# VH-VL binders against Uncharacterized FAD-binding protein C1783.01: the designs that were tried, part 40

Target 1, 263 residues: Uncharacterized FAD-binding protein C1783.01, of Schizosaccharomyces pombe (q9us28r162to424)
Amino acid sequence: YGIFAAPILDVRVLTNPGAVKRTYNLCLDISKYPLLEGKDWKIGGSFGIMPPNSDAEVLHLAHLLKIPQHELYVTKVLRTNGGRWPTIWGEDKPRCLYTSLYHIFKWCSDFISKPPTKSLIRLLAEHTLNPVEKSVLLALSDFRQDESYCRICTQSCVTLPDILEAFPSCHPPVDHLISALPQLMPRWYSISNDPSLANKRLEMAFTVQEYHSPNGQSRTGICTGFLEDLALAFLKARHDGSLANKKFTVPMFRGVQQNPFAK
Short names: E, the ipSAE of ESMFold2; O, the ipSAE of ESMFold2 at other seeds; V2, 0.75 times the mean of E and O plus 0.25 times the DockQ between their complexes.

## First folded at step 20 (VH-VL; framework fv_ozuriftamab)

Design u6 (from k6 with light chain R27Q S55R; at its last look DockQ between E and O 0.94; V2 from the best seeds 0.71)
Fold by ESMFold2, look of step 20:
Structure u6 (fold): chain C 263 residues (1-263), chain A 122 residues (1-122), chain B 106 residues (1-106)
Amino acid sequence: as target 1 above (263 residues)
Amino acid sequence: EVQLVQSGAEVKKPGESLRISCKGSGYTFTEYYMHWVRQAPGQGLEWMGGISPNSGGTGYNQKFKGRVTISADKSISTAYLQWSSLKASDTAMYYCARSHNLGREQNWFDPWGQGTLVTVSS
Amino acid sequence: AIQLTQSPSSLSASVGDRVTITCSATQSLSYMHWYLQKPGQSPQLLIYLGSDRARGVPDRFSGSGSGTDFTLKISRVEAEDVGVYYCMQSYQYPWTFGQGTKVEIK
């Protein structure tokens, strides 16, 4: 199975007035999804969405890493010694990849969803010039004591960009950083209708996941934030009559379809 | 022409009940949200709550929750704001206002009703 | 709740003056909406989605800003522009207004 760019056919806002959480329904066109022979979509089955990081987050990270904007988009050859990265399902094998740092940060690296690991913080400490800053990072990465790490990184929802902002003398090599970052993973959703009965139309609802950054600003989850941004753009385009001039797609793929309550 | 027409001014005593209305015309009533906004004398604007006429779903500013009830009758394109027991502090101008349903940040009030002045005094 | 603070709270202007009203939010936003309440009237939409003028609003009114700071400008104020100006956010319930900016013409 590959990643399919499913067109959005419709968006409904499910949020009632006064609601503290925002909820939307998306209707996706899966009529051109390349199914294997004999496979089909079932109500209660699953599908995955491959959410990218936002361009704003990618550009901010690049700025903090001091990557010149033109270098961010340059196609480079990246060779791996094995493993499945950047694929989710691929073979464990060496690869030769033709890609850019932008593409890696946009689609492959998770630097927002979870706090940096102690291993990543140790890498940052090893590349920090200011001795006070370095000593703080070493203390946060100490595997023998978790108190500082849990209080500062886990409970405060700290991200890699937050650390780079707080420690301006930290200059990790980009290739070491990419190797240490987790892979950006798909998010799974249930199919809420039977697409075979609905002219290959898939409906799904989602609630926007929100949390707060260390400075108190709201942040959204990477997948539901991405989906909300698409939903908002679709709704605005429909409102102002420009929908036919625009294309809105969701990168998705079919998951497990076994549901004993399906038709 | 899209219009919101509200019921007339009310003079009430504390403890009395009251229901004021807002009738929409010139648009499909169930395709938009309806909201109530309060303006105390000489003061600014406060969002009180709203209703989705299509689903009947309501929500309230916590400041007013339990003190007012918002409802709608879509068969006559009318929204209501109701108190079971008025207080003197409820003296204010009350506006209904229509909003779009276009998701986060993409909602504004247009049009507004003419306002209903509610005076509550002993 | 998101609090909106307008500046100034009031001002007095002569016809033809440039007027600038600011609205500061306690959270980052993409869009601000603006209303004018003329004396004795209901509020009326001026600017929506940050910079779009409502139907019938003269082009001397403009809105701008993002993040936490937003502005409404009147390039050449007219006598009919008297009233109280309010900003409003619709990011998060409860939806909130600024405290208002009273504009008087002298």
Scores: ipSAE 0.615, ipTM 0.845, lowest interface PAE 1.5, mean pLDDT 87
Fold by ESMFold2 at other seeds, look of step 20:
Structure u6 (fold): chain C 263 residues (1-263), chain A 122 residues (1-122), chain B 106 residues (1-106)
Amino acid sequence: as target 1 above (263 residues)
Amino acid sequence: EVQLVQSGAEVKKPGESLRISCKGSGYTFTEYYMHWVRQAPGQGLEWMGGISPNSGGTGYNQKFKGRVTISADKSISTAYLQWSSLKASDTAMYYCARSHNLGREQNWFDPWGQGTLVTVSS
Amino acid sequence: AIQLTQSPSSLSASVGDRVTITCSATQSLSYMHWYLQKPGQSPQLLIYLGSDRARGVPDRFSGSGSGTDFTLKISRVEAEDVGVYYCMQSYQYPWTFGQGTKVEIK
């Protein structure tokens, strides 16, 4: 198994005039999805989407880490201290990866959707040169107190890039940082149609999840933001007549399809 | 040729009801949204609300919610703006305008109706 | 609601002048749409999706910008370009317009 690049066949905007939230319907081509023998898709079943980080977020992180643009894309050996590489189904063990930092940040590392852990902040503190900045990071990572951490990191929706921007003397080794970051996890969606009746097409609806950063800027969830950007590009391409020359895909995989005790 | 043709100018007294219309032609009426835009004398443009003619779903600018009703009859490709009780402050030019439905920020008004002047005075 | 502020609020230009109108948003956007309302007429689409010209709009009109700052430029103003120019956002409801920029030819 693995991640399947499902082509988008259609997009419908479900948002009515005046709506506060934006909602879309995607129609995906799953005709070439590699199913195990005897398995099929069912209405009300689930599937996962593996959303990448946006290029803008990856480039921003690379800038904050002082990674030159050329080094970001060079394939090299990267050692990990653990984790499930390259996919969430892999063994949780140390290993050597032959890949680029871009690929790791784009597809594998979650540096946006969750606040940095205290252990990550401790790693950052250990590699911070300015004594005032270091003392602040040490206080945030202090296991004996949670008030500052909860207020600053969890309640204010702070991300790793936000911390690196606020603490410019923090220069963690990239391979240590990669080992400390959580892996990107899939987001789960329900199948809203019967794909066997719809010529192996899967329909799903999503609502864009929005929240605000510490400086008040609007941010979207990684997956629904990714899906909206893809939907907007599809709709624009269809409008301007360029759809036939483009291929839009959603990285997805099959989930649980039958549960006799679930709804 | 895509056109929006609005009903004629109206002169009314406060408290009276009014329904103005906007008929679309030259396109598939249910594939686009229809909106109403207000322009008070000497003032700028204000979005009042809109309708999806296919589903009948409506939405309103909070300023006008409860003051007007937007509806459509897709069998005759016509949208409506209706007041149950007019005020002098409702004196304005009212435009209908068509928009695509291409998702966030990929929507614009094209074409506009010719406008319906509504004058409310005693 | 997203507010759009245009600058200048009015201007007087001679035929052949270059005119620049700015539209500043209270939120970061990717696209701005622009309309011209000639005297006594309904608004008409000028620029959509930030830089695309509507059908029949001369190439002397151009739109650009992203983030919070957007511009409309007229490279060589003509007498027919008189009227009020409006920017509009369709990022979130309520959709809003700038306050307008009145362009007069002297």
Scores: ipSAE 0.654, ipTM 0.867, lowest interface PAE 1.3, mean pLDDT 87
ESMFold2 (binder alone), look of step 20: mean pLDDT 93; pTM 0.955

## First folded at step 21 (VH-VL; framework fv_ozuriftamab)

Design v1 (from u1 with heavy chain P111Y; at its last look DockQ between E and O 0.86; V2 from the best seeds 0.70)
Fold by ESMFold2 at other seeds, look of step 21:
Structure v1 (fold): chain C 263 residues (1-263), chain A 122 residues (1-122), chain B 106 residues (1-106)
Amino acid sequence: as target 1 above (263 residues)
Amino acid sequence: EVQLVQSGAEVKKPGESLRISCKGSGYTFTEYYMHWVRQAPGQGLEWMGGISPNSGGTGYNYKFKGRVTISADKSISTAYLQWSSLKASDTAMYYCARSHNLGREQNWFDYWGQGTLVTVSS
Amino acid sequence: AIQLTQSPSSLSASVGDRVTITCSATRSLSYMHWYLQKPGQSPQLLIYLGSDRASGVPDRFSGSGSGTDFTLKISRVEAEDVGVYYCMQSYQYPWTFGQGTKVEIK
């Protein structure tokens, strides 16, 4: 599967006044999407979006890891212990990748959407110099009990950047860290229109997924946050009359239809 | 020319009902949200709630939910604020205000009505 | 709800003075919107999207800020600038205003 950069043709805000959650509709141009012969888009089908992490999150992580800006963008070899890199479709095997840390953090690593695993926290503990900080991380990663992990990591929506910020003596090797992070996975959406009848346009609605960080600040899910940022920029550009000067695209691909009534 | 014209001042007694109106002109009424903003005498501005005239969807500040009803008749480009039973504490200036529908943080009140003074006294 | 706190609550200025009004939010925001309510009038839009001036608003008005702290400045106040200034957020419902800053011209 190749990733297609679908242009955004239109955005509609579906959110009513007073709503707690924000909802948008996107209209995507799929007229140039390469389909296999005999296949077509159907209402009730699905497609995947490959959302990147935001540049702000990537740069913040790099800062916490003490990665100099010049090092972040340099192409280098990365060795993995397994996984289906660089795509989600490849064989699960160790690999030697030639890419930049920026590309890995931007497009390939999921360091935001889930709490760090106990395995990842143990790696962090192994590379933590301050004894008090280390003992806390060891307790969080203790596989024999879940109370501390559930209360601190899952219930508080803690991310890897949150841990690195809270434990400044933690200096994991970046290649070990990348090997321990899960791959960034696509998010699946239902096609809400018949794109064959709609001149090869795909409409989809999404609700912004929100949660709160340990300090109470709201955060958005990776994919719906990415989509909202695109929607907001599109709406602002249309309001300002600058829409023709800008390109808004969604990295997407067609899924195999399994259930005609899937969202 | 965008214009929001509100109904005239009202003097009422506690327990009476009241509906005030805001007529929009010079724009496509269904493309914008309409909101009601309260200003008690000598006090600041409070968002009371709003309506999407296109869908009829409404929402309220929790402080006013159950105290007022917001509605609109898009065939005459008019929004309404209604009480079933007024209280003396409802004495205030009430403004309608139009906002864009451009998503999170990208909305502001670009045009305001002239205000409707509602006085509730025994 | 997101609370907005303006400072100062009131001020008295002479024509030509530089005036600064701040608005602090209880969470990080990208944009603040500002209104002026002149005596006996409806509020009117001054600044939207943090720094954009509404039509007909003079260049002496400017908005700035990020995160939790936002500022409205009047570089040289004039007699017609009297009134109450309000900041407003549209990040999250309920939309909220600051408590207002009364500006008098002496």
Scores: ipSAE 0.661, ipTM 0.870, lowest interface PAE 1.3, mean pLDDT 87
Fold by ESMFold2, look of step 21:
Structure v1 (fold): chain C 263 residues (1-263), chain A 122 residues (1-122), chain B 106 residues (1-106)
Amino acid sequence: as target 1 above (263 residues)
Amino acid sequence: EVQLVQSGAEVKKPGESLRISCKGSGYTFTEYYMHWVRQAPGQGLEWMGGISPNSGGTGYNYKFKGRVTISADKSISTAYLQWSSLKASDTAMYYCARSHNLGREQNWFDYWGQGTLVTVSS
Amino acid sequence: AIQLTQSPSSLSASVGDRVTITCSATRSLSYMHWYLQKPGQSPQLLIYLGSDRASGVPDRFSGSGSGTDFTLKISRVEAEDVGVYYCMQSYQYPWTFGQGTKVEIK
């Protein structure tokens, strides 16, 4: 079974007055989830959520890559050098995909939560016009020394957008870039209720994860930030009476139906 | 008709105990947070702390932690603010205020009590 | 804790004047909430979620802003608008108020 868009039935704020962290409970409608015959939901079991990148992050990346807005959304053939696209269950191999750059950046590429690899930085260096900028990127990707890479890229939580901002003459081919980026992976959560007793409703709680960016502003984890944004929008819509005009869904799956030795 | 009705003004001496109350009506008491806000004479508003009446969970502004206790009795829709030993510096107007429970940044005090003036004379 | 600084601390206005009150936060926020405390009264909600007017609040009151800077505007002040105006944030505990802006009518 694939990714299911589970409607949100309810949101409850679990945060008590004075709490330093924010916690929410989501109630999801899984009544239409296509279960494999002989399988059912179990209390204490798990499920995965496929969190997208925010539109703000996708549009920011597109701006840095000089992708015109109309080209971002056009469905076209895209070529990759690897990965399991569009599904985490596929083979890790080169592909020709019929999709949009927006879809790839929104749902498939992790360009925020993981530091750029040395291989990615080398790709960026190879497509950087300014000689000074190129020499810096080559030094960061140098296999003979890890000190600068660890300090700058891993310890400082530098992202691909941060590098593109710092190196404005860097113009990598988009096909090569999406092949070098890691896949956006699911986050696993525990089921806190018995959905067979609760009319195929699934409840889960989450705590928002916060990090500090290099400029000192806070960032949220991709999944819990995505879930909080949905929760806030749901709660506001319910309060102002507009809930019936809006759709709130969580992309999720139960999927561990595969052969234990398959990848 | 949502209404928050507080107990009457109090005149106390330092060292005395005091509990003031705030009774909510016209709404489901356990669906909202209840808070206490202090206003010293001629000064601004300070959030003191609050309670979730459903769970009993409380939290306090660090300035007031250990100095007051916030509690609620959901069976009579009433929140309380209590001192075990008053100080002259506790002289202030005390408001209860109800907040929504709508997540980050989406909470405000939509209804306020009439205030309880507490005077503590040394 | 998030500090909120209001400007001005006080002002005098004539009936019909336009009044602008600002509130600056020590971190970026999406929403500010505003209250009016008329003389001898409890505070009352004026604006919530940055720009939404509370029930019974006339449309001469408006709120705006994002990031660290937020404003409350009164397009044509009236005698009944006297009092102290407070901004408030509910991003994180402790929730905090601005120091207040006293508005007097001449």
Scores: ipSAE 0.630, ipTM 0.855, lowest interface PAE 1.2, mean pLDDT 86
ESMFold2 (binder alone), look of step 21: mean pLDDT 94; pTM 0.960

Design v2 (from u1 with heavy chain E31G; at its last fold request DockQ between E and O 0.95; V2 from the best seeds 0.77)
Fold by ESMFold2 at other seeds, fold request of step 23:
Parts: structure tokens; C-alpha cells; sequence
Structure v2 (fold): chain C 263 residues (1-263), chain A 122 residues (1-122), chain B 106 residues (1-106)
């Protein structure tokens, strides 16, 4: 599908001394991006970035779900009860997929940036063995009141891994879990230069989004955290002279917006 | 060779103003950040603030906000630290230090200036 | 602000001793930077990016650590290693230093 691995040509750090937020500029090579005939990159247009979950987060989730390391990477038939995966805009339906659990958790499932829905928490409760743990999950998923859910899940930025860690007797079927999780969605960015005038390069700036988890841990947004990690690795490689030995790419695609003033 | 050369030692009275300087040479001045670090007599190191000469952006440790001004003149590769009204507690060694611009956690001070001793005494 | 706590605050070593200095941070970090201030001198870079030695720094100096705990080691101390050692973080402004570790050679 139309996700392009755009090479990073340059990184600039825009963060000023004393700043509370970190800001970077990326320069991407879009010279080989497959454009439809009659379409081109325009000032004021947009593009999407498809951020993966980090390997650390995927491995942590697999550990919490009791998935053996060797089974995580095996390509097999996986069944879902619904959802749009593996598509962004495809039909929401049950599917039989030939892929690995690693690939689904890495690229397709959003188990970090969105709080678990009450329906997902109900599924977890139904597969929880300890009666005390089950009763807490049932209370959180109670559709008749939102007070506990909003305070604990929404306001505290609770994630699926946080719940699984807090409720160790919870053992949901992986197929049901995958169909209940939101899919990873692209993050949209504005084109800040005219790439038709800049040798087919695209410049974008981003600010790292940070927040705190229930345990006080600092977490970043999935996309800006992913981009910062790439930027830092690029800058370090350039500083130590190893840049030519490494490949840094951003998975991206052109936005659907059509500029009426386009040539 | 990369060098940071600071202005000479100063003896001042409380209430006086002062500007000290740090001139960089042997590198592209606007490609790096410049910082000021304070060391009170017999004490450790304390970051005061810094400037990006390229953007002109400045930032301060809250302990010194409103008490000092950091500036730079990129045409002569020089950074400045300035007080409008010195206190006796401002007696310290003041270092300028260059940092890289390599993102989160990937910045360190190299080189340091030789230091400017500021003595504020009645 | 991120606080850095060094241990020990001071030590006295004989030439040839192994010296270990620790730096503990109030949050998880990937890299620590280390400086040496010899008597009467400006601080100078010793270790950057956790483990990389600055130009001219002998290989008896090494840095390591991750998370909240970082160490600087001198495998065989020499008379010229006298001074105050500082760790520094550049994760978050204000950038901060440890309180220093004074190393004396007896």
C-alpha cells in the first residue's frame, strides 16, 4: 500500500536554550515518491506519517500477554472479530489475516496513545480469574456511570499494558484483543516548503509531545517520540562520522487534499 | 584551535552594573549554543542560562531570571553576561561554555572559557 | 529540575588505585557527561555521551551506566587526576551538575 519510506536528508534542532519543549526540523527526500499523474506536492498541503510502536513496547505487551518470544514473530492465520485492520479506511469487519503478532502490534494496533474503551475493559474482565481483580474491571466498565472510568483510565492516561500489569490474572484471547484495539492512525503534518522548488525535498517541524503515566513515568506521543528517536540517531551518526553506514527513513504518504491553485 | 576567551577579572560594588564577555574563535559561532556557568567560591557548578546565536533565543535558570541578561553579537563571535545591579552574593567565577546542538541528552560543554572572577565588595 | 547526586563527595586515593564515582539522577537518562576541574583551572570535558572519551583523555577513564545510575571509573589513578569531578545531564533545562566529587592523591 501507499506508505513511502522517505530518507532523512538532514535534521536541525530548533530547541532554544531554556525551552521546556523540544522541537526539530526534518528534511525528507521525496524524489522517488510515487505520485499519481497530474498530482504534485504543494505549499500548504499535508502529509501523513505512520508511526510504529517501539519494539520495547511491543515486547512488553507480548510479555504481559504471555506470548512466548519465539511465537511472537511466526507468520500465521490470525482471526479478528471486527475492525479496519490492516487498512486505514477499509471496511470494519471480521478478518482472517496471514501475518505475525509482532507485525500487528508494531504497525497496526494502538495500545499506547488511547485509553482502553469500556468495551475493551469488559472483555478483560470476562477473562480475569481473580475475583477481586474482576470486580474492579467490571466497575471500570460499568456503562451506567463514568466517574471511575474517567478518573482512572482517561485522566490518568492509562494504557492496555498498565491494566494488564495491574491485573495479572487477566488472560484475554489475543484474537479478540486485536479486534477490540484501535488501529494506529497516521499523524498529519503541514508541508512547510515548496518541494517542487526544493529539489524534491520536504521539510517539516515537530515538537515532542510529553505526558505522565499513572506511575509518574514520562511518556511521549507515539509519532513525535518515534521522530525524535530517528532525529537523535541521525544527529549522533553524523557527529561520529557513521552516517553513510546507516539508513534513516520516515514512513509517510501524501495527503488527500487537492489545492485548487495547483498547476 | 577552538577557543573561548573571556574578559578580565572585575571588582565592583553592590548596585553597580557589569557586562562580561566571551569571544569564540576557531569554529562557526552560530552553529553552537553558548552558555554561562556560575561557580561561587568553594562551590560547585551551576548553569545560569544560554543563547542560540543563530536564532537569538535565550533561556535562563529561574534562579537568575530577571537578575542577568544574556546576549550575543554574532558579527564578532561574542556572547555577553550582564547585570544591571550587582549584589555581594554575585561574587563568583563565571565561565562561558560552548555546547553542541545534537538534540535531547546529546549536548555537553566543550570547550570552556578561562573564567572571569567577579568580586562584589563594599 | 533533574537533580544529580554524586557519591562520594570526596575521596583520597593513592597512585595506582581504582577510583569509582557514581552519579544518581531523579529521572531515567540515556547519557551522562563528565567533567574534571583541576585545581585553579576551568572545568574540562572528560566523558561525553555516557562512555565516549574527550580528545586527549587517557583510556584509564571510563564511563558507564543507564537509567538513573551512572559511574565514572579511573582504572589506575595518577597524580595528575587530582581535582573535582562533575556529572551533567542535558535532558531537560535547566541543565544540571552533580555536587562534585573531590579527588585527592595522597
Amino acid sequence: as target 1 above (263 residues)
Amino acid sequence: EVQLVQSGAEVKKPGESLRISCKGSGYTFTGYYMHWVRQAPGQGLEWMGGISPNSGGTGYNYKFKGRVTISADKSISTAYLQWSSLKASDTAMYYCARSHNLGREQNWFDPWGQGTLVTVSS
Amino acid sequence: AIQLTQSPSSLSASVGDRVTITCSATRSLSYMHWYLQKPGQSPQLLIYLGSDRASGVPDRFSGSGSGTDFTLKISRVEAEDVGVYYCMQSYQYPWTFGQGTKVEIK
Scores: ipSAE 0.707, ipTM 0.890, lowest interface PAE 0.9, mean pLDDT 87
Fold by ESMFold2, fold request of step 23:
Structure v2 (fold): chain C 263 residues (1-263), chain A 122 residues (1-122), chain B 106 residues (1-106)
Amino acid sequence: as target 1 above (263 residues)
Amino acid sequence: EVQLVQSGAEVKKPGESLRISCKGSGYTFTGYYMHWVRQAPGQGLEWMGGISPNSGGTGYNYKFKGRVTISADKSISTAYLQWSSLKASDTAMYYCARSHNLGREQNWFDPWGQGTLVTVSS
Amino acid sequence: AIQLTQSPSSLSASVGDRVTITCSATRSLSYMHWYLQKPGQSPQLLIYLGSDRASGVPDRFSGSGSGTDFTLKISRVEAEDVGVYYCMQSYQYPWTFGQGTKVEIK
């Protein structure tokens, strides 16, 4: 396993009164990080965080796809029709995987941060029973013109769950859907503390990324939303005096493009 | 015991300047944020702005930006609300209130000061 | 800014009555905070983080809710519960209060 679960040692809220955006500082314990021989942490260096989708988003998608909750967690043999998924740099080929749908949706598939591609929308159209709904999806996926797709899908931040909700007669096969979805990718951060210190801690700041969904609901970016949720839980636990009974970790790795889901 | 003690009531004329104060005791002043809340006669509560006494960072509700200045002197654990030119519409009760800084949605006011009544007339 | 709308705007209750005050937000929130301003006094914290009672607050007061709708309940009101109740959000600046609910005890 190439992803390290770094314990959170401290959280500071950097947001000033009146600020529009929320900003936090995390202090991570990297004392047990398995460094390669001759490598060390340096100021100005980088590290990656592998952000999962939230359980709420995974459960919502499973509901829209009509997957029973208990079946979400069963280990299955899943076949892909091509591509490099779940690897970042592997061969473009079909694969046979032994995992759960929960693990795939939690850690491997990006169904929130990007609008569905026209190819994905075409797949959805092909599995839509209502003819009016199907015709709308076919128009959105039409490669001969981009106007409707750009205005509706990209400018409005439409996600796969949004489309499944708006088109209730759409029932795509789950294995085809997984093959068509983008891979969930790491997010990169800079090391902000002096690496010459021997305290074996890594400090980073982040600003929460927010946007509005088509129905007006505020949404957060996957990584900064995940980090804020950890920060809030840490701060609440410290205030309640329960911090010693809880463990808060961030899945991270030193400036190496390593994806544990590829192996 | 944590206490916020405000300066006494003020009766002023339009155009006069005024600074009211809020002194904190029983806690580490720089470990918390300080806020000012306005209550016009017979009306509800309205957040005016706040300050981080440790960094000096301030922020204001748009309705009061440019009309008031919030400051703090951490050496004497005191926050201030100041007008350079009062208007009759500034007649209200003004409260200071302390908050934690625990991130999104995890902040509340405890304690509140006793209030400073500011009357601007004639 | 996030608007908070309380219901009812006022009410009159007898000692021992159950009182329910609702606070509706213009966006989904995880937590609501509640204050009581007794006549002639400063506001005082009643409920924080949705359901936690402030020090010295009797257990006849309870807070609940999620999404856009939050509720403060007084299971058996007493004469000392008279005053104006306010909800407050600290999701986004400017932090905002509901318009208040005036409770009279007769």
Scores: ipSAE 0.726, ipTM 0.895, lowest interface PAE 0.9, mean pLDDT 87
ESMFold2, look of step 21: ipSAE 0.666; ipTM 0.875
ESMFold2 (binder alone), look of step 21: mean pLDDT 94; pTM 0.960
ESMFold2 at other seeds, look of step 21: ipSAE 0.695; ipTM 0.885
ESMFold2, fold request of step 23: ipSAE 0.694, 0.676; ipTM 0.884, 0.867
ESMFold2 (binder alone), fold request of step 23: mean pLDDT 94, 94, 94; pTM 0.960, 0.961, 0.961
ESMFold2 at other seeds, fold request of step 23: ipSAE 0.687, 0.692; ipTM 0.881, 0.889

